# Designs tried in a protein design chat: VH-VL binders against q9vpl3. Part 154

Target 1, 224 residues: q9vpl3
Amino acid sequence: RGKINIQRPKAPHYERARVVAVTQPKYPELPKAKSCFKTRAERTQQQQENPYNEIIAREVRNWLDHSRLVAFFHLSSITADDIFRVRVQLHKQNLHLKSYGSKIIEQAVKNTRYEAIVPLFHSNHCIVFSPDPEKTAALLRIVRRVPQMVLLGGIVEETMLSRNQLVAYAQMPGLHAVQAQLVQTLSQAPGHLIQQLQAHQNSFVQVLDVHAKNQMNEETPKST
Short names: E, the ipSAE of ESMFold2; O, the ipSAE of OpenDDE; V2, 0.75 times the mean of E and O plus 0.25 times the DockQ between their complexes.

## First folded at step 6 (VH-VL)

Design t77 (framework fv_ontamalimab; at its last look DockQ between E and O 0.03; V2 from the best seeds 0.00; counts 0 for: pae E 14.9 > 2, placed apart)
Fold by ESMFold2, look of step 6:
Structure t77 (fold): chain C 224 residues (1-224), chain A 120 residues (1-120), chain B 112 residues (1-112)
Amino acid sequence: as target 1 above (224 residues)
Amino acid sequence: QVQLVQSGAEVKKPGASVKVSCKASGYSFTSYWINWVRQAPGQGLEWMGIIYPGDSYTRYAQKVQGRVTMTADTSTSTAYMDLRSLRSDDTAVYYCARLDYGDYEPFDYWGQGTTVTVSS
Amino acid sequence: DIVMTQTPLSLSVTPGQPASISCKSSQSLLHSDGKTYLYWYLQKPGQPPQLLIYEVSNRFSGVPDRFSGSGSGTDFTLKISRVEAEDVGIYYCMQSTQFPYTFGQGTKVEIK
């Protein structure tokens, strides 16, 4: 009868009650709110009017610390009904769909090895958390039918993986220990993931800069 | 073990409706998708739609959208396909097929088929 | 909708000889998850379809080695290295990369 004083994530109230009652994840009760997938303007306004941003950042930190699988997605426009159905399908596999503002993510990962993920949240996004890295294949199977969710990459066993590395990890069925060894082999330096994302963003900025300069040249009178 | 058993053949007049059943056994009914596929006499296979029995999410082929309703009764592990406003070109064998939830995602188990004949 | 086009629509094969069936899609079947959701089914006379090949080239359980699939993007092929009497029927390619799921027109394979 030893004392076990393990730091655990503070699971949401409804999930703690359900875990005690059942051995398998079940669908949560249906919320009618669309709070997780608000527009950019609504998220910015909500952050300014919400005095508890640090509380939310601690929630994100807790998810990151206790999830062995984290997947990042770009999220296109999607109906509340469709995203709710996706969330329910994911929850059945112990996969938890969340969305947070970029400032909250920055606060959550400040002074951690995960600070490199902040650029992923400058666009519309969602995140999937799970304690079960073996659920990566199930995650990708579920989102395959959701074109509005585009995989960007993820974290498996505290190692950052690119999109292609995460897909490769998911394609390897087998014992958990074997899959963990493969994650270590598939790992790339965090700089390569950041460089790929930054190159895409920089290319977009460069195109806008050229377009603006071309408009100036066309509007400038010719002089001797 | 895994088995999909469909309802018997039906003869209908144009303008009527038909409801085909697909009774599943040997697996967790609410955890797998059910597709409906039809085959006109001497013709190929045509996908009609899909349902997730766990939440009744559905998607229908454009050709039958507005005329088809797919439902599932989780208490009896039975999927249903209701096709309304029948036409002679709806004469076909109708199959239900389970979508494997694993990495493969094929139609792994098929029902025996239900012949629906639409004639005046 | 992704249109799936099979060639030929009918094939009469001398027993023991090879057969090849082509399937061409109107759009790439490569999904954003890195997989290509292209399948081959055989419908024997009087039976529902049965799975032969999943994800382009993988034989389903119990499918003989004489069946092989290949291809990428928009061009796919099913080969039967030696056609046997039990292989007669109609072969369909199918995609599930996006809704609606679509089948090829079918290729009837007969022994001559």
Scores: ipSAE 0.000, ipTM 0.446, lowest interface PAE 14.9, mean pLDDT 76
Fold by OpenDDE, look of step 6:
Structure t77 (fold): chain C 224 residues (1-224), chain A 120 residues (1-120), chain B 112 residues (1-112)
Amino acid sequence: as target 1 above (224 residues)
Amino acid sequence: QVQLVQSGAEVKKPGASVKVSCKASGYSFTSYWINWVRQAPGQGLEWMGIIYPGDSYTRYAQKVQGRVTMTADTSTSTAYMDLRSLRSDDTAVYYCARLDYGDYEPFDYWGQGTTVTVSS
Amino acid sequence: DIVMTQTPLSLSVTPGQPASISCKSSQSLLHSDGKTYLYWYLQKPGQPPQLLIYEVSNRFSGVPDRFSGSGSGTDFTLKISRVEAEDVGIYYCMQSTQFPYTFGQGTKVEIK
């Protein structure tokens, strides 16, 4: 009874091998997830050929001009689906994730106050726009969960901030909270001053009263 | 209460276009995504695409890409799905559905459906 | 596209008895973020689908506790501990891990 060598199964007969080869389920190659994000090369090539580059550049300028919060991110091996998910999360917070070609960005910011951001766009990148600078903390919270998005820096209230500065900004109490605190502090100052002034006056009156009482006691003739 | 109310039934000829509306109420229209799903008679569910009304960002299923346009009117809180070059196999009930990715609850609310019949 | 395969396609259950529906995906539904985006829907006769379970095992608001979801990777199960008359309809699994979103074929649940 020939020991079926289970470790090296004899190659099936040529005919059987053909049948097995033909009956092997051809798993459809997973459609190459066309990265909705055109490779940098594809984007660059499309940008050169796209008659709408000017329109897109204008769009970028509009976003920059109307945003009080702008954050720049490097994208590392992120899929289109991942980006979509992040986009959804950001949109819920009124944060708008956009991706533009480097050439478009250069064109958009040329001769503008934003020209300094051009060096940030040498790799795969995305920009997050928001009209609300108070959303910085929310932005960072969301992005922290996405390791493929690396914060490079940003613009808050027309001020360019480094990565560290942006993180620090997110940790600060909101402008309104700070203003409220300032107003509260300022409103307490006069009250404290009045209290101090009144305390001095009250002490003075007490001293005068004691003096007056002492004088009255001295004038009371010892009725012998 | 969150509600999605769709437009009425449509009968179209092959090659025509149909525009289905989905009026949203009871929530912030611009804060949630709207999906479109269709169901052919006696068949399963097919995802068609998604739109974010806040900026009109769209993504379409490949099967309907080129024939479908999704739009949103924020002033009326209404989403629209326009399907062109209609075929007999486009006969289906079309649904709009809300997506809340924040809570990971896609399609948490649905419209009542719109029957589109394509007949010669 | 991720293909979702449900079994069985039809199920007749006696009221009060348990039911189980399987959903298999052609690839893992585990996303890079560590979540599995599998959902279960019920479509009652003449109605739009309604969400039952989100992310494999979480019951949507208002869903009875007799519904439970389980699974991982490519194999998922919806269980009904005690089927009621109101549970009649077509059950669909759906994935949103990858575009396009895809649904199972549906499982028709009827009462014997």
Scores: ipSAE 0.016, ipTM 0.519, lowest interface PAE 7.8, mean pLDDT 84
Fold by ESMFold2-Fast, scan of step 6:
Structure t77 (fold): chain C 224 residues (1-224), chain A 120 residues (1-120), chain B 112 residues (1-112)
Amino acid sequence: as target 1 above (224 residues)
Amino acid sequence: QVQLVQSGAEVKKPGASVKVSCKASGYSFTSYWINWVRQAPGQGLEWMGIIYPGDSYTRYAQKVQGRVTMTADTSTSTAYMDLRSLRSDDTAVYYCARLDYGDYEPFDYWGQGTTVTVSS
Amino acid sequence: DIVMTQTPLSLSVTPGQPASISCKSSQSLLHSDGKTYLYWYLQKPGQPPQLLIYEVSNRFSGVPDRFSGSGSGTDFTLKISRVEAEDVGIYYCMQSTQFPYTFGQGTKVEIK
């Protein structure tokens, strides 16, 4: 529609309250161990299955449907101010950092092609969305300076990619056609990769070589 | 040319509300943050809050939280600051300022300022 | 809140002479990402503030090379190698290492 008019689902009242709580200066300094006890509000939320979850799950599905780049991260302890600064830097690149509970993620992706991501959210996590898959390199440059965020994997052009595959995608030249071909190739079984190498020698061999060199670099420092 | 143009001076009575506008031009409005900063007569600068026009995310200074609302209209590239329950110590020049091209650096371009006077 | 303290509060300089302004923070401005988010602004009479220096020592676009910033941790300095008539105004240091963003009290620079 407009020149840079990206339709984004707006946070519902419940989600907005959660975001505000996460970004407050006292958070996470505020969380205290209150072992064995839960407030009445916490028990009520658990007891009622929380009707807000379906509304938020719908928002998550909209983000997944309108984003060609989705990256999943494990999130270690980080201050509200630090995560806010990361969000600022990401937003400049049209990268949108979101945090959702594991139950909400499960409800959002249940019975969809993305159901396989659920195991990634067993601990603290966050997700980065973008309509532009060419921003993968920018995302990884930004996150490199944030040791609390550890890349787990992602989805590019509706294709699930591992951490190593997403890194390989980011290192490709900025030519969209080459990147799209890489995504399709990297998501396939090893037998299919060999078959495609034979069929597309002039475009695929360079991609496979880059990926293989990345794998070799990963293996070298892991000698025990 | 990046430009932020603010609305004209306002005179309000204690307890009233004021809404200041900041119209952006010369850049992608939804790609940059807008900060609000005020300056009381003869005093220094005080940060009020920040908004990201791309998704309307906001964060406010504790002193004004509960009586301030910041909004953005992407169709007109205009940011707004609505301050309620005005007190005499809210008398100040209010500036909008753009958060720059990233690397966590704020306030590269400023509006001309809007004078808000709260008097009985 | 991080408190920013500037010295001196006012400074009267003969044209062509150097000027130096100090800024001290109540806490380190070094962020966990290794960067120090300290800025210097100039507010000329009747105008909004304008950015001079970002991240301690980097000059903003169009800022003359007579302006330089230095420092680390809690102690920062803005230097003007030769003050010109156009440099008259109030100088502010600012931090954005943590919320709320805070400014120094300001240093008024005048020409004798």
Scores: ipSAE 0.006, ipTM 0.478, lowest interface PAE 10.6, mean pLDDT 76
ESMFold2 (binder alone), look of step 6: mean pLDDT 91; pTM 0.928

Design t78 (framework fv_romosozumab)
Fold by ESMFold2-Fast, scan of step 6:
Structure t78 (fold): chain C 224 residues (1-224), chain A 120 residues (1-120), chain B 107 residues (1-107)
Amino acid sequence: as target 1 above (224 residues)
Amino acid sequence: EVQLVQSGAEVKKPGASVKVSCKASGYSFTSYWMHWVRQAPGQGLEWMGIIYPGDSYTRYNQKFKGRVTMTTDTSTSTAYMELRSLRSDDTAVYYCARLDYGDYEPFDYWGQGTTVTVSS
Amino acid sequence: DIQMTQSPSSLSASVGDRVTITCRASQSISSYLNWYQQKPGKAPKLLIYAASSLQSGVPSRFSGSGSGTDFTLTISSLQPEDFATYYCQQSYSFPYTFGGGTKVEIK
C-alpha cells in the first residue's frame, strides 16, 4: 500500500465502511452471515426445517419463560457492523438481542397467552430479552441511537405492554421507588376516591367477565 | 466440569424452617438460572421455583405460597432455598438444578440432593 | 397447570427386552417434553429433550417419539444399568410439571 498509486488514495477504512453501512440493507445476523456461502451442515439443517424449527421454538419459549423483560422491535435495513455494536452495548447491560424466523415465533407461542404477538413478526424483526426489568431504561437509551430499530411493544413481569406503556415504564423510578410513590399517592388522595376507582375497575372487569362467560356458556347441547 | 454440591441432611420439627444450600463450581454462577425441585419418599418430582443469581430474581410455584424464599451468595457461588412453617408432608429430598439462560435443556446439571425430614 | 400422566406406573423386564413407556399431557405441549432417568438414591439425569432429541452421552438404545399430547420413550434392548425410574416433564408452560414416573424393575 505505500507505493505511488495507480490507485486513488482511499478514505480511511472506518469512514468508508460507515458510508457503505448506511446505504446497505442488513438483517440481524452473526458477522459470519456476511457471506452467501452455505455449508453442508447449514443446507442439511434447512432440509430438516421442521425438526430444527421445533428445537429453536423451544429455545424461544425458554427465553420468554425466563425473562422479566422482553422487547419487540421492527428492524429496518442495518449493517452487520452496526448491529454487532448494538449487541455489544446491550450485552453489557444483561440485555440479549435475538433474531428468530416468524414461523419459529408462531410455533413457540402457539396456544399460549403470547400468541397475540405473532402479527408483530410478519416483517423484519428482533427481540431483546433480559431477566432484569429495571434495564428497560438502559435498553431504550441504547436503541435511541439506532433509528433502524423501532420499538413495537414488550412484556414486563408477564404483562403485555404497548410501545407507549413500555416507554412510560422506563421513565418510572426503580421498583422500590414506584412502590413508595403509589403509597404516597394513596395517602394523599381521599380514601373513598381510591375505593371508588377500584370499585369501578372491578365492576368493569366483572361486566367483561360476565359477557365472556355468557359467550362461552351459550351451548345448546348438555343443557338442563 | 460443572458441579452442584448440596448441604447435608436436616431433621426439623413441624413449624420450623430449613435452609438448604447448593454450591456451584465449573461455570459462571451469575450467568445461569438455578431451579429447585423436591421429591417426597416414594413419590415423583415437584418443581418449587427458580432464581437468577445475576439479579436475585425469583419465581415460585404457587403451591408454596408465602413459605419459600430463594437467595444466592455470589461471593461463594452458593444458592439457598429456605422453606418455612414445615409440615410432615414437606419431608422430601430437595434438589438444585442448573438451566442455561436461553438454552432449551431445562435441567442439564443436578445437585446430589438434600434429605429434609420433618417429624414430631 | 398442565397435568402429565405416565403409564405404566411400574413394569418388570429382562435384559434384552424392548421397553415402552408412555406419557400424556392434559393439553397440547407440541414437542416441549423431556425424559429423565433416576436411579435409586441419585439425582435425575436428562435422557431426551424436545420429545425426540437424544442428549449427548446417552446410549442410542434410548429413543423418544410423539407430539401434542401423546409421547413415548422406548428402550430397544434393555441393559442392566437401565433399571431405574423414568419421568417425563413438560417445558411448554410454567409451572413445570412432571409425570408420576415409571419404575423399570428386573424380572
Scores: ipSAE 0.006, ipTM 0.426, lowest interface PAE 13.3, mean pLDDT 74

Design t79 (framework fv_imvotamab_arm2)
Fold by ESMFold2-Fast, scan of step 6:
Structure t79 (fold): chain C 224 residues (1-224), chain A 120 residues (1-120), chain B 112 residues (1-112)
Amino acid sequence: as target 1 above (224 residues)
Amino acid sequence: EVQLVQSGAEVKKPGESLKISCKGSGYSFTSYWIGWVRQMPGKGLEWMGIIYPGDSYTRYSPSFQGQVTISADKSITTAYLQWSSLKASDTAMYYCARLEYGDWSGFDYWGQGTLVTVSS
Amino acid sequence: DIVMTQTPLSSPVTLGQPASISCRSSQSLVHSDGNTYLSWLQQRPGQPPRLLIYKISNRFSGVPDRFSGSGAGTDFTLKISRVEAEDVGVYYCMQATQFPYTFGGGTKVEIK
């Protein structure tokens, strides 16, 4: 059981394409990481490895193209056995937990409407894919019991949703038309949605950065 | 249940053409790579090449480039390995196996193998 | 090509005793994305290979916890804590960090 069933093309039908075109998000220009190329050797290695990353990026693009539900998570330290148990549980619901390197994700979504998600993957992360958007409720029930996985946001019916919007979607009836209308309504302000997704990631990164700095500056932190 | 089912054993003469198959079921065929691996009698495993059925992209091992052709037909969820002209040195067990990078980055499910015997 | 060297070629083991297999690569298996694409496969007599371990140390579905993988860079080890009769077979390490993908020469685990 837990059959993987994504044989159909992801491309939206004519009516969905119309909605997507009208509500397409306006992507802000992302700041470039100044530390991306620190040395000549690192720059040369990144250039040499780009073709290999593009091969793996083909897989990422196909998952995006064939999934009507995509959920993004921050992943805290977790054992291989624990994440495996979660993956098995998700698979029974036709939910597919995947992890790719940040550079591969960047290469996969470069020059697409999803390029704005790249900042979400600067820390440890994972993505859940499904051809069935009605499984969003099942996904959130399973992940609720996994404190190491923190929902950042997602894509439903090719529309980017914040964490709160995705939670709202999960609480709706399982009727396709009703859920599609909700997604359209929630996603009327694409720029605001992108900012919300980035804000969640940035807040999380800021919390981790403060914690890391406290560990470095005060290896024996005080309770007070 | 993920399954890869390969075509039956083949007995051929040198110079003959051959096309063997690997049918995937129980998963999204276009979302995973299919690799081909050769095992000569009493020897280890050697990678021949891979195909991504979603767009038919192929990559070959240098040792097999030009020696075989890998293809796939996503309408019937089947991958193929083909020789235009067999040699006695092609006698081996041929396995197909599923690969993907987002999870294992390893060949996770394997076909039962197709034994190819080339002799005259 | 990355050359994968396995030792020993053959490992006779008494039932219930541990077994250890080493795999050494001719160059680092660390990919630019930070992952190390080293896996271990088991091939029982008359059967196709089966994935045991992926990314150095992660056990695949259905693999007993008596199997463990470790290592970094160019030196990797597969350990079986207590060998059982069903563990008889040939074990292969494999790298998928660079093309072409390459396998170790195999280690035959057999009962003494």
Scores: ipSAE 0.406, ipTM 0.722, lowest interface PAE 2.6, mean pLDDT 80

Design t8 (framework fv_imvotamab_arm2)
Fold by ESMFold2-Fast, scan of step 6:
Structure t8 (fold): chain C 224 residues (1-224), chain A 120 residues (1-120), chain B 112 residues (1-112)
Amino acid sequence: as target 1 above (224 residues)
Amino acid sequence: EVQLVQSGAEVKKPGESLKISCKGSGYSFTSYWIGWVRQMPGKGLEWMGIIHPGDSYTRYSPSFQGQVTISADKSITTAYLQWSSLKASDTAMYYCARLDYGDYEPFDYWGQGTLVTVSS
Amino acid sequence: DIVMTQTPLSSPVTLGQPASISCRSSQSLVHSDGNTYLSWLQQRPGQPPRLLIYKISNRFSGVPDRFSGSGAGTDFTLKISRVEAEDVGVYYCMQATQFPYTFGGGTKVEIK
């Protein structure tokens, strides 16, 4: 037994690759001095920022877990000033407007019962969180004045609701027992929830049109 | 080093107001939730509520909703628990704890406690 | 609310002998993310609670290996393989799967 003791484990592929990379010959390319240096520094910085993606995904899961009301919106082009005004108005009602990248949301909800929301975020989107489900009516009243925000659906008391179900919930009196009964009734048809969410995602151009028409109808003054 | 430092013991009369504090250091204060826990003399632990200091979002245990107010001032990395009108039944040790669903369970670091005594 | 029931109420143990504490929840503690947020806390006399175990069986930083957790669903156990004098105190199980978070009633570990 002369050469290698097989009782000793081999160096992992990862560690071996590191050693090989460090000892490899330098390629004699002619870089553009400071420009090439900045490009490499920029890539190194981006690699260092990658570890924080999981922290943000965990933040999203925490918001979902701690909120009794979560509402999902399609967000059309809107100015920073306009969205800021909406955010301030929502905050006065204990409604917290948040925006996260689609990949972060997918990472946050993957392998959870909330995976069905991922298709809702293939385009521009935002989410509103609140500890108080009775604020659903206030939320809908505020966003009715914001045509760039189109309601897609939400979660109330950990139950996924379609846009129509969430609107129905908002119309109930502020009696806890009555609202609990509505949530139970809505949650008794689980087979329809994913289909309804997928339908909203597939036709949100139509949803935007319907929302705009509903907004106009509700704002139209009625004689008498 | 992560540390939560609470304010000193308080002795109050029924009907008086009180505000106690929990100061965080050694971590990103606005990235973690802070929870408040009550322990009545000789009794176990009771959950009171949580706050996310970065967003001022609060949520209360049903038993404490309307009984106390939880708040935070992120500029001085401090969370607060307050009563508008104390009762003798509020006599207890109050703890704050850091809450995160990340790699570790909620309540990974705890304050030393604030003893509140309410008697006539 | 999820009710957490601990047994026994008190556990007198001879130094160097094992101790076992049980915790039962009124409903499953499996969270929608697939994790079970069941923790064990230790409170020594006159001190604040200290995290011992998280997610059923993971020891928190600095916790001696004589402490171990096990269980699934609704039934959980904390074991101390060889009780030392410093282990005297009250032990609590806690769930953070569903708000409001709830604690067990506590188990006093005392030296015989």
Scores: ipSAE 0.006, ipTM 0.515, lowest interface PAE 10.3, mean pLDDT 77

Design t80 (framework fv_imvotamab_arm2)
Fold by ESMFold2-Fast, scan of step 6:
Structure t80 (fold): chain C 224 residues (1-224), chain A 120 residues (1-120), chain B 112 residues (1-112)
Amino acid sequence: as target 1 above (224 residues)
Amino acid sequence: EVQLVQSGAEVKKPGESLKISCKGSGYSFTSYWIGWVRQMPGKGLEWMGIIYPGDSYTRYSPSFQGQVTISADKSITTAYLQWSSLKASDTAMYYCARMDFGDYLPFDIWGQGTLVTVSS
Amino acid sequence: DIVMTQTPLSSPVTLGQPASISCRSSQSLVHSDGNTYLSWLQQRPGQPPRLLIYKISNRFSGVPDRFSGSGAGTDFTLKISRVEAEDVGVYYCMQATQFPYTFGGGTKVEIK
């Protein structure tokens, strides 16, 4: 995917978006009789559901479909001003930092080839999109100075890559053919990538849990 | 340069149909939402609805549902606001504005406005 | 719908003096994601609105630092530290926490 032309829209981008829109499942219109037969529980549940999530999910799907580079980050506490400055710095390199709620991302990738990434978004997160995979090196240089952003992995040319594989990709010269071969060579089955990313998440969660327990023990080290 | 350029002023009689336009340039039209905002003479701003040009999904304010139709043609990067039958109470300035949810910039870029006057 | 109430309706100000505009919402603007989606717009005479501030206190690109936003929950303030001639216009607060999006009634800043 990775065909997002934010700064310079091209005919191929619009043709592809048009094809996706035409083939995209339309919202089924329920027969009037069926809507009258809905149970109270179904009506109450429908009223409680947040329509914003479904609406915003369109934006996420569009970014995924038109980006050749997608990088996933864990995001620690950061001020709105600081994250805005990072967005501006990234935007100069045609890198688009986006933040969406976990439920919105889940809704966006459900029943798609990217459904396997859902576990990455259980914790605080952000995503960087770009139509240009050559910008991976620039992305990592910028993020190196933002300790609140921790790289978890990404997607390059529709191939899911772990943190280490994405770092290796960034170190390759800017030859598209060589980079494409590296992506094929480094890539594992989606299941293996998810296992690696979950292991990294579990390690992070374990570190956080140990720190929290140590803080608790320091407060009450011997209250027994 | 990111711009939204709206069609020119309209003078109509009650009962006539009308379609006004908002043309986007300098950005990926299908990646951003377009909203419509009404401002009646000497009054404040009212949100009418939004459209996502990538899939033509629309969402209307309850106050405007059934009164107007919002559409878009991504091949010419243009969004539209349409009335099947105008009323004198539709006399107002109409603005289009761009929106992004991912970095949350609501209505960051605005069109210059289209003045619609409906009188007998 | 969330109702947005602005005070004052008009604010006559001497050039170089500060101006303050208040905005109150009928319910909390804190979204389930923890963010507060309160924005301020400026509309100069004969011009379309312009985004000034988003998420309570963040200045949009190109907005002078004399503008500042503050507040939480249901009570919000826009301050202009020293009013310039080009600041004359109508200011609107807006919420985008839930549909439908709603605007305050506007505050006219004018030179006395």
Scores: ipSAE 0.482, ipTM 0.734, lowest interface PAE 2.1, mean pLDDT 80

